# Designs tried in a protein design chat: VH-VL binders against Matrin-3 (MATR3). Part 18

Target 1, 76 residues: Matrin-3 (MATR3), of Homo sapiens (Human) (p43243r398to473)
Amino acid sequence: RVVHIMDFQRGKNLRYQLLQLVEPFGVISNHLILNKINEAFIEMATTEDAQAAVDYYTTTPALVFGKPVRVHLSQK
Key: E = the ipSAE of ESMFold2; O = the ipSAE of OpenDDE; V2 = 0.75 times the mean of E and O plus 0.25 times the DockQ between their complexes.

## First folded at step 10 (VH-VL; framework fv_traxivitug)

Design v1 (from u1 with heavy chain Q53Y; at its last look DockQ between E and O 0.82; V2 from the best seeds 0.00; counts 0 for: pae E 5.5 > 2)
Fold by ESMFold2, look of step 10:
Structure v1 (fold): chain C 76 residues (1-76), chain A 120 residues (1-120), chain B 107 residues (1-107)
Amino acid sequence: as target 1 above (76 residues)
Amino acid sequence: QVQLVESGGTLVQPGGSLRLSCAASGFTFSSYWMTWVRQAPGKGLEWVADIKYDGSEKYYVDSVRGRFTISRDNAKNSLFLQMNSLRPEDTAVYFCARDSSGWYDYFDYWGQGTLVTVSS
Amino acid sequence: QSVLTQPPSVSVAPGKTARITCGGDNIGSESVHWYQQKPGQAPILVVYYDSDRPSGIPERFSGSNSGNTATLTISRVEAGDEADYYCQVWDTDTDYVFGGGTKVTVL
């Protein structure tokens, strides 16, 4: 149920920028931002919601502050 | 043992420039983010700047952005803070600190600090 | 995103318990870290990630964090615990934020 986002850089409103990438796909139950390695983990209420987010960004670029980031489904 | 030693703090006039250094030993310097934190006399702690372990990302508190530049030389185990356009409000003891890795965002080892005084 | 509010001072009798609060809007969703600083010295980390203790810090230092308040608790206070104490978080919007500090006086 965890979406893994990578390759972002730190900036004002980073949390909002990351959460908005997945908010359209379902309820977010938890998140963790590891600013030292440029990775974030966003737990969604269901695996289906997380998968929908990842599938969408297969065809549409995911951007944070106008720069591309990678979005994957995590087992963490 | 982890050791951090700051140097370069001195009296400087407003509008002046100063470069601080921090010598690191006792750990793999190139594996850690490094940080400057300052403390004005009689006041609390204020984060100033942070730099990624490879130097590719640098972040600053708003009050110093555009005036201060953090940098590092991993071959020399050294952290630097170039301070330009200094103001009386920049008067403080400047500490270098090792940032934690991974899951935590805190400062586990600190140097003794070096005093910067900006005064006419 | 917001200032961390600490009481300016706390007085405690030797052998008693000091509780130092750190207030922030929804701070219970943050990881809170605590530093001890004695006059003329560098800060040292005493609690991290709300309640974990670095090696060498006595068990009488403990921490908790829920709702709008994080708390550093020092049980069986000794004269050597007299110091300034700072809470700290990292926030994606405001970066590193320290509380204003609390002076603990052992009477």
Scores: ipSAE 0.114, ipTM 0.784, lowest interface PAE 5.5, mean pLDDT 89
Fold by OpenDDE, look of step 10:
Structure v1 (fold): chain C 76 residues (1-76), chain A 120 residues (1-120), chain B 107 residues (1-107)
Amino acid sequence: as target 1 above (76 residues)
Amino acid sequence: QVQLVESGGTLVQPGGSLRLSCAASGFTFSSYWMTWVRQAPGKGLEWVADIKYDGSEKYYVDSVRGRFTISRDNAKNSLFLQMNSLRPEDTAVYFCARDSSGWYDYFDYWGQGTLVTVSS
Amino acid sequence: QSVLTQPPSVSVAPGKTARITCGGDNIGSESVHWYQQKPGQAPILVVYYDSDRPSGIPERFSGSNSGNTATLTISRVEAGDEADYYCQVWDTDTDYVFGGGTKVTVL
């Protein structure tokens, strides 16, 4: 139930921008931002919510500061 | 043995330019983010800029954005800070620091610093 | 956005324990790092990831982080421990953030 976000760059309110990508799909339980490798892991309350977010961004580009990022489902 | 040696700090007039250098040795330079941190006389530490290991990303503290440029030459194990339009408040010892190899950002090695004085 | 608050100074007698606090809103959920700096010298990492100690740093140096306060503890303080100490975190809104520093004086 972890959403894996990759290829983002730093900017003001980065945490907010990353979390807002998945916030519409459900409750966020936890998150980890690995700045130096441009990756973030966001744990959703349910696997269904995480999957819904990933499915959405298969057809709609995910953007952070106007730049496309990759969104995948990660097993925890 | 990790070693960082800064150079280039000197006295300059307001509005002037200066280029700092940092020579790195004792580790695989191209594998690490590198950082400049400065310290005004009698004051605390302030992050200035950092650059990704391959130079593809550069970030700056707001007060220097548009005036300072961080760069690196991995072939020469060198880090640089081009400082333009210098202001008196830029007066500080400028430290070269290596970012940690871990997930979170801290600075595990520092140089001795080089003093930049901006004064009329 | 993130602000780290340190006391300006801490005085401690030799052989006693010094505690340097670093306050921040919900800082316990972040990783705090600590640096020692003596006059005219480069900062030295003494604690990282809240409580990990780099090789070569004496075990007298320890760290903790909970709630709104991170603490650097120096036990059995020696004259050589007199220095400025800075806490630091990574903040996604403001990048690298340092505390204001604490001057530790050994009486």
Scores: ipSAE 0.629, ipTM 0.916, lowest interface PAE 1.0, mean pLDDT 94
ESMFold2 (binder alone), look of step 10: mean pLDDT 92; pTM 0.944

Design v2 (from u1 with light chain T92I; at its last look DockQ between E and O 0.68; V2 from the best seeds 0.00; counts 0 for: pae E 5.4 > 2)
Fold by ESMFold2, look of step 10:
Structure v2 (fold): chain C 76 residues (1-76), chain A 120 residues (1-120), chain B 107 residues (1-107)
Amino acid sequence: as target 1 above (76 residues)
Amino acid sequence: QVQLVESGGTLVQPGGSLRLSCAASGFTFSSYWMTWVRQAPGKGLEWVADIKQDGSEKYYVDSVRGRFTISRDNAKNSLFLQMNSLRPEDTAVYFCARDSSGWYDYFDYWGQGTLVTVSS
Amino acid sequence: QSVLTQPPSVSVAPGKTARITCGGDNIGSESVHWYQQKPGQAPILVVYYDSDRPSGIPERFSGSNSGNTATLTISRVEAGDEADYYCQVWDIDTDYVFGGGTKVTVL
């Protein structure tokens, strides 16, 4: 499964910041960052890992450069 | 027919200022990110700045941040680059280019460029 | 991707195949775009998204991208293909990056 992150701003080390949001929850197998719409898709090795990341951020703010971002499971 | 026409390039002294313009036609200008790319004489291409469709996001290469300002006027189909505190290393042909929207990051149409020379 | 490495020049005989490389750490995970620039002219897009061609670009121009190398291939090279060629990616950390350019000479 894929973790979908939205509403971040472009900035220095953005890739590192985005990957660090989900790294604690499992192995990352791939990622795609779409700079024109400020969205990223991070593929985890398992659906369980992706769900764990999303569940964690339902109650704990996900921050990139100190600003909130949205974290969801991709339905696409 | 997509057309991009740059203007404003000239000889300017170090520390001076210059404003470049790019007139766009043949497409819905407000639907595209727009970009400046420069090329020093005999050298390669260097991205300079881009600007979002509505002008709300602007990004710059580090060497020009704080000195150059990209802007657009969607009512006039125009892109601009205000260049302040010019240095000899800013000498280049400046191209405006249409950036992709959405998922892709390439420049599909380019103007012919305008030459900026910064020297004493 | 902070640097894209291209050979400074490639010489090719008419009718032969030119291969222009663009090296970058794990560039196969990026979308690579290629531009042709003839002397005194603006660049034009010849390949985008690794292997797609814009309308008006001959099928002789093709692209590939895997591992640490993207390649622009020009089959059946013509004198009119003599130009500088640049690869380009978008880098999340440093924004747009062009390779240093490769001068293709048709001898």
Scores: ipSAE 0.072, ipTM 0.758, lowest interface PAE 5.4, mean pLDDT 89
Fold by OpenDDE, look of step 10:
Structure v2 (fold): chain C 76 residues (1-76), chain A 120 residues (1-120), chain B 107 residues (1-107)
Amino acid sequence: as target 1 above (76 residues)
Amino acid sequence: QVQLVESGGTLVQPGGSLRLSCAASGFTFSSYWMTWVRQAPGKGLEWVADIKQDGSEKYYVDSVRGRFTISRDNAKNSLFLQMNSLRPEDTAVYFCARDSSGWYDYFDYWGQGTLVTVSS
Amino acid sequence: QSVLTQPPSVSVAPGKTARITCGGDNIGSESVHWYQQKPGQAPILVVYYDSDRPSGIPERFSGSNSGNTATLTISRVEAGDEADYYCQVWDIDTDYVFGGGTKVTVL
C-alpha cells in the first residue's frame, strides 16, 4: 500500500506537493522522502487507495512543480 | 585522504563578480553531491548551494538565487561558484564541502575556506 | 519551516561534561548532525545521524535526539574541546538548516 514517486526535484513546500498527489485517493498513514535519489514513498491506509492513485497517474501525468514525475506501486 | 581546497576569494566592489574554485582529491569526485557553505565574519554557518553528481540539478539558498551559479567539472575534480551582482551581505568565508553518501545529507569533509569581501 | 535553536554559549570545567542542545519542533523524528569549528579552521563532523561517530572522533563525543531536543554531549572535557558547535538537519522544505552555533568555553 505504498506509492512510489520518482524523478521529482527539490523546491518550496516539496512535502506538501508530493502528498497532494495522493491525498485525494485516501488517507496517508506515513511517508518517506529521500534526498539524493529524488524518491518518495507514501504509505496509504489501504492497498486499494494506493492502487487507485497509481492507476490514475497511469493515464494522467503527475506533476511536481510543473515537471512530470513517475508514480508506481511499491511492495512496501 | 580526502582533501578540498578552495580558492578565488578576494576583495570586490558591490555589484562586482567573482568565481570561486574548489579542488578535490582523495576520493571519486563524480560520485558525490558537492556543496558550498558560507560563514559571515563572527556569524554561523549558512548553506549556499549544492550540485548533483552529474550537474543536472542545482539548488540555492533564496538570497543568492539568480546571482550565484554552482557548477562542476568532474574531469578536473573541481567545484565552482560563480558569484554575480555581489552585495556586502555576501561577505563571508566560503567553504567547499562534500555531501554524505546517505539519504539525509550531512557534510563529512570541508575545505579550509576562502574569504570573499564585498565592500566599497 | 524548520528552525534550530542552540544556546549561544556553554561553559564547562575541565574533566566535566558539556551538553549542547539543539531545539526544534519534532526534531527527534529527524536526523541531526553536529560539527565542531575552531577559530580560523574548517568545520569538522563530530556526530552524524543523531548518535553515530565518525572515525577518529573520540568516544567522549556522543549524541542523542528525542522529542524536541537533540543533544551533543562532550564528556571529560579537555581544553582542546573549546570551539563552536553547530547542529544541522536536512529539511525537505527548507533544505539544509544549521543551528545558530554554541560557543563552548573550557574554564
Scores: ipSAE 0.471, ipTM 0.894, lowest interface PAE 1.4, mean pLDDT 94
ESMFold2 (binder alone), look of step 10: mean pLDDT 93; pTM 0.949

Design v3 (from u1 with light chain E30Y T94E; at its last look DockQ between E and O 0.21; V2 from the best seeds 0.00; counts 0 for: pae E 5.6 > 2, placed apart)
Fold by ESMFold2, look of step 10:
Structure v3 (fold): chain C 76 residues (1-76), chain A 120 residues (1-120), chain B 107 residues (1-107)
Amino acid sequence: as target 1 above (76 residues)
Amino acid sequence: QVQLVESGGTLVQPGGSLRLSCAASGFTFSSYWMTWVRQAPGKGLEWVADIKQDGSEKYYVDSVRGRFTISRDNAKNSLFLQMNSLRPEDTAVYFCARDSSGWYDYFDYWGQGTLVTVSS
Amino acid sequence: QSVLTQPPSVSVAPGKTARITCGGDNIGSYSVHWYQQKPGQAPILVVYYDSDRPSGIPERFSGSNSGNTATLTISRVEAGDEADYYCQVWDTDEDYVFGGGTKVTVL
């Protein structure tokens, strides 16, 4: 039930930009941004919500500061 | 060599205004975000404001938002801080600093600072 | 990360090792940078990205960062290392956050 986002650039309002990517798909219960390696883990209330977000971004580019990022379901 | 020189610090009354300047040399000024950091007497460092390379984005610590305005003139290699509605807690040495190019993680070069004292 | 906790002071004998801690919840997920400030002077960068040193900084200065603690280590401390030391991160809420500072005294 964790969405994994990577390849984003640092920028002002980064946390908002990352959370905004998954907020339409369900309730966010927790998040962790690994600033050191530019990766983020966003825990959603259900696995279905997390899967919906990942599925959407397989056909619609996920953008942070106008640049594509990778979004997939975490095995953690 | 990279050099940053602040000026404009002086004694002002509460509620007054003051404009600080920072003259930059030894690097391509327009390629860097620039920053003000302050240090109250006997206290630690506090980030105050930063400004994008072209001046189009500006960010402030909450305690100064609405009272301070950061600006830059890239043709003159100069950074500015306009401080309005000054309070005694704004008393500090104000440093200008260069942010790392393409990143905003750390400050690699600092000026020697200019002292602002807000007291009646 | 909204608060970085540093001890207010550290005393160390010449030739010994000083360790200055910077505590924060999950600070190991941030890149931590360290500054040295001598009285009446501007800060200078001594460590960045946890453990990298700028050109001109002696190898005696080193850093580490894991879990909830980042550490600046100064080996073979000299009198000239007496200064205030600050840790700093960029918070994902768009704030630069400094620790409260640690005064290193060389006795």
Scores: ipSAE 0.025, ipTM 0.737, lowest interface PAE 5.6, mean pLDDT 88
Fold by OpenDDE, look of step 10:
Structure v3 (fold): chain C 76 residues (1-76), chain A 120 residues (1-120), chain B 107 residues (1-107)
Amino acid sequence: as target 1 above (76 residues)
Amino acid sequence: QVQLVESGGTLVQPGGSLRLSCAASGFTFSSYWMTWVRQAPGKGLEWVADIKQDGSEKYYVDSVRGRFTISRDNAKNSLFLQMNSLRPEDTAVYFCARDSSGWYDYFDYWGQGTLVTVSS
Amino acid sequence: QSVLTQPPSVSVAPGKTARITCGGDNIGSYSVHWYQQKPGQAPILVVYYDSDRPSGIPERFSGSNSGNTATLTISRVEAGDEADYYCQVWDTDEDYVFGGGTKVTVL
């Protein structure tokens, strides 16, 4: 139930920007942001919610600071 | 042996420009994020800017954005800081530092620093 | 916004233990790093990732981090330990954040 976000850039309120990508799909249980490798892991309360977020961004670009990022379901 | 040596610090007038250099040796320079940290006289440490291994990402503290430019030449194992529109509050010792290779960055090696004085 | 608060100064007698605190909201959720800086010298990393010690740093230097306080502990303090000490974290929104520094005086 972890959403993996990749290729984002650093910026003000990055945490907020990243969490807002998945917040509409359910409750966020935890998150880990690794700026230096441009990756973030966001744990959702349910696998269904995480999958819903990933499915949504399969057809709709996910943007952070106006730049596209990759959104995948993590096996972690 | 990791070594970082800063140069270029001098006295300049407000509004002036200055370019700092950092010569790196003893490690694979191109494999590391590099950082400038400054310290005003009698004050604490302040992060100024950092640059990704390939130079594709550059980040700055708010107070220097638009005035300072960080760059690197991996072929020459060199880090640079172009400082324009200098202000008295930019007066500080500027340190070159190597970022850690971990996910949560610290600075594992520092140069001795070079003094930049901005004064009328 | 992340703010790291350090006491301005700590005094300690030789052979005793110095404790330097670094306060911050939920700082225990961060990885805290510590630097030693002597006058006219470059900072030196003495503790990283809360409690790890770089090669060459004496075991007298140790670190801990929980709740709202990270602590650098210097046991069996020596005259050579007199220096400024800075805590530092990486914050997602604030990038690199340093504490204000603590001057450790060996009496």
Scores: ipSAE 0.568, ipTM 0.908, lowest interface PAE 1.1, mean pLDDT 94
ESMFold2 (binder alone), look of step 10: mean pLDDT 92; pTM 0.945

Design v4 (from u1 with heavy chain S101P; at its last look DockQ between E and O 0.82; V2 from the best seeds 0.00; counts 0 for: pae E 3.3 > 2)
Fold by OpenDDE, look of step 10:
Structure v4 (fold): chain C 76 residues (1-76), chain A 120 residues (1-120), chain B 107 residues (1-107)
Amino acid sequence: as target 1 above (76 residues)
Amino acid sequence: QVQLVESGGTLVQPGGSLRLSCAASGFTFSSYWMTWVRQAPGKGLEWVADIKQDGSEKYYVDSVRGRFTISRDNAKNSLFLQMNSLRPEDTAVYFCARDSPGWYDYFDYWGQGTLVTVSS
Amino acid sequence: QSVLTQPPSVSVAPGKTARITCGGDNIGSESVHWYQQKPGQAPILVVYYDSDRPSGIPERFSGSNSGNTATLTISRVEAGDEADYYCQVWDTDTDYVFGGGTKVTVL
């Protein structure tokens, strides 16, 4: 139930920008941002919510600071 | 052993330019993020800029953005800071620091620093 | 927009324990790192990831982090421990953030 976000760059309110990508799909239970490798892991309350977020961004570009990022489902 | 040696710090007039250098040795330079941190006389530490291993990402503290440029030459194991439009408040000891080898951001090795004085 | 608050100074007698606090909103959820700096010298990493200690740093140095306060503890303080100590985190809004520093004086 972890959403994996990749290829973002740093900027103001980065945490907010990343979390807002998945916030509409359910409750966020935890998150980890690894800026050195431009990756973030966001744990959703349910697997269904995480999957819904990933499915949405298969057809709609995910943007952070106007730049496209990759969104995948990751195992815990 | 890891070693970082800064150079280039000197006295300059406001509005002037200066280029700092940092010579690295004792580790695979190209494998690490590198950082500049400064310390005004009698004050605390302030992050200035950092640069990714391949130079593809550069980040700056707001007060120096547009005036300072961080760069690196991995072939020469060197880190640079080009400082333009210098202001008195830029006066500080500038430290070269190696970012942590892990995925979190701390600085595991520091140079002795080089003093930049901006004064009329 | 994290702000790290440290006391300006801490005084401690030799052989006693010094505690340097670093306050921040929900800092317990962040990784806090600590540096020692003596006059005219480069900073030295003494604690990282809240409580990990680099090789070569005495076990007298330890760290903890919970709630709104991170703490650097120096046990059995020696004269050589007199220095400025800085806490540091990475913040998604302001990038690298240092505390204001704490001057530790050994009486």
Scores: ipSAE 0.735, ipTM 0.932, lowest interface PAE 0.8, mean pLDDT 95
Fold by ESMFold2, look of step 10:
Structure v4 (fold): chain C 76 residues (1-76), chain A 120 residues (1-120), chain B 107 residues (1-107)
Amino acid sequence: as target 1 above (76 residues)
Amino acid sequence: QVQLVESGGTLVQPGGSLRLSCAASGFTFSSYWMTWVRQAPGKGLEWVADIKQDGSEKYYVDSVRGRFTISRDNAKNSLFLQMNSLRPEDTAVYFCARDSPGWYDYFDYWGQGTLVTVSS
Amino acid sequence: QSVLTQPPSVSVAPGKTARITCGGDNIGSESVHWYQQKPGQAPILVVYYDSDRPSGIPERFSGSNSGNTATLTISRVEAGDEADYYCQVWDTDTDYVFGGGTKVTVL
């Protein structure tokens, strides 16, 4: 039930930008942002919520600071 | 065995420019993000800038953005800080620091610093 | 974390325990790192990731972080522990932030 976001760059309000990508799909229970490798892990309350977010971004570009990022389900 | 040695600090007039260097040894320099941290006399530590291993990403504290440029030369194991439009509030000891291994956000090795004084 | 608040000084008798606090809104959700700096010297890392200790740092140095407060604890304080101590985080809005520093005096 973890959404994995990659390829973003550091900037002001990065936390807000990342959380807003998944907030429409459910309740966020936890998050981890790794600025040195440009990856974030956002835990949703349910696996269904995480899958819905990932499915949406397979057809609609996810943007952080106006630039595309990749969104997947975490493998762990 | 890790060593970081800063140089280039001196007295400079307001509005002037100065370039700091940091010579690195005892580790694979190109494998680490590198950082400048400064300390005004009698004051605390302030992060100034950092730079990714390959130099492709650079980040600055707001007070120096547009005036300072961090750079590196991995072939020469060297980190640099070009400081333009210097102000009296830039007066500080400037430390070169190595960012932690991996993806953590702490500074595990520091140089002894070089003093920059900006005064008329 | 826009600001990390540390007391400006702490006095402690030799052999006693010093506690240095680092205050910030929800700092318990951050990874907090601590540095020791003696006069005229570079800082050295003494605690990282809230409670981990680098090789060569005595077990007398320990850390904790929860709620709005991170704490560096130095047990059995020695004269050689007299120094300035800084907490530090990385934050998505303010980047790297250091606390204002705490001077520990061993009486």
Scores: ipSAE 0.319, ipTM 0.844, lowest interface PAE 3.0, mean pLDDT 91
ESMFold2 (binder alone), look of step 10: mean pLDDT 93; pTM 0.950
ESMFold2, look of step 11: ipSAE 0.293; ipTM 0.831
ESMFold2 (binder alone), look of step 11: mean pLDDT 93; pTM 0.949
OpenDDE, look of step 11: ipSAE 0.673; ipTM 0.924

Design v5 (from u1 with light chain S29Y; at its last look DockQ between E and O 0.22; V2 from the best seeds 0.00; counts 0 for: pae E 4.8 > 2, placed apart)
Fold by ESMFold2, look of step 10:
Structure v5 (fold): chain C 76 residues (1-76), chain A 120 residues (1-120), chain B 107 residues (1-107)
Amino acid sequence: as target 1 above (76 residues)
Amino acid sequence: QVQLVESGGTLVQPGGSLRLSCAASGFTFSSYWMTWVRQAPGKGLEWVADIKQDGSEKYYVDSVRGRFTISRDNAKNSLFLQMNSLRPEDTAVYFCARDSSGWYDYFDYWGQGTLVTVSS
Amino acid sequence: QSVLTQPPSVSVAPGKTARITCGGDNIGYESVHWYQQKPGQAPILVVYYDSDRPSGIPERFSGSNSGNTATLTISRVEAGDEADYYCQVWDTDTDYVFGGGTKVTVL
């Protein structure tokens, strides 16, 4: 039930930009941003919410600061 | 060789205004975020404000937001800090610093600082 | 990160090793940078990205960062190493964050 986001650039308000990618799909229960490697893990309240976010971004570009990022369902 | 030289620090009464300048040389100024960091006498370092390469984004520590304005003139290789409604707690040495190529990581070059004293 | 915790002071005899800690929750996921500041002078960068040294900084300065603690280590301390040392990160919630500083006194 964890959404994995990668390939984003650093920028002001980065946390807000990342959380907004998944907020429309459900309640966010936790998150972790790994600044060294530009990856983030966002835990949704349900697996269905996380899957909905990932499914949406398979056909619609996920953008952070106007640049595409990759969105996966975490296997961890 | 990179150089940053601050100027404009002086004694000002509470409620007064002051404009600090930082002259940059030895690098492509417009390629870097620029930053003001201050240090009260005998105290630690505090980030004050930073500004994006083209001046379109500006960020401030809460204690100065609404009173201080950071700006830059890339044609003149200059960074500025307009300080209004000054308070005694703004008393500090103000350093101009270069952010390492806009990656928001560390400050690789610092000026010598300019002292601002706010006292009646 | 809203606070980086450093001890206020460390005393060390010449030729011994000084260790300056910088504490923060999950600081091991941040890149930590270290500055040396001598009285009346501007800070200078001594370590960046946890463990890298700028040109002109001797190998006796080293850094590490894991878990909740980053550490600046100064081996074979010399009198000229007496200074204040600050850790620093960039925080996505708080822009640039400095530790409170550690005064290193060479006995």
Scores: ipSAE 0.098, ipTM 0.752, lowest interface PAE 4.8, mean pLDDT 89
Fold by OpenDDE, look of step 10:
Structure v5 (fold): chain C 76 residues (1-76), chain A 120 residues (1-120), chain B 107 residues (1-107)
Amino acid sequence: as target 1 above (76 residues)
Amino acid sequence: QVQLVESGGTLVQPGGSLRLSCAASGFTFSSYWMTWVRQAPGKGLEWVADIKQDGSEKYYVDSVRGRFTISRDNAKNSLFLQMNSLRPEDTAVYFCARDSSGWYDYFDYWGQGTLVTVSS
Amino acid sequence: QSVLTQPPSVSVAPGKTARITCGGDNIGYESVHWYQQKPGQAPILVVYYDSDRPSGIPERFSGSNSGNTATLTISRVEAGDEADYYCQVWDTDTDYVFGGGTKVTVL
């Protein structure tokens, strides 16, 4: 139930921007942002919500500060 | 042994320019984020800028954006800070620091610093 | 915006324990790191990831956090521990943030 976001760059309100990508799909229970490798892990309350977010961004580009990022379901 | 040695700090007039250098040794320079941190006389530490391993990402504190440029030459194990349009409030000891090898950002090694004084 | 607050000074007698606090709204979510700086010298990392110690740093130095406050503890304080101490975090909104620093005086 973890959404893995990759290839973002730093900017103002980065945490907010990242969380907003998945917030519409359900409740966020936890998150980890690894700035040095440009990756973030966002734990959703349910696996279904996490999957819904990933499915959505399969066909719709996910953007952070106007730049595309990769969104995948993590098994972690 | 990790070593960082800053140079280039001197007295300059307001509006002037200065280029700082940092010579790194004792580690694989190209494998690390590198950072400049400054400290005004009698004041605390302030992050100034950092640069990714390959130089593809550069970030700055707001007060220096547009005036300072961080760069690196991995072949020469060197970090640079080009400072333009200098202001009196830029007066500080400028430290070169190595970012951590982990996922989180801390500075595990620092140079002794070089003093930049901006004054009329 | 994230701000880290430290007491300006802490006084401690030799052999006693000094505690330096670092307060911030996001400390519960971000790892805190600590640096020691003696006059005219470069900062030295003494604690990272809240409670880990770099090689060569005495066990007398320890870190902890609770709620929105991180604490650097220096046990069995020695004269050589007199220095300024800075906490630091990475904040996604404001990048690297240092506390204002705490001057530790050994009486």
Scores: ipSAE 0.679, ipTM 0.923, lowest interface PAE 0.9, mean pLDDT 94
ESMFold2 (binder alone), look of step 10: mean pLDDT 92; pTM 0.943

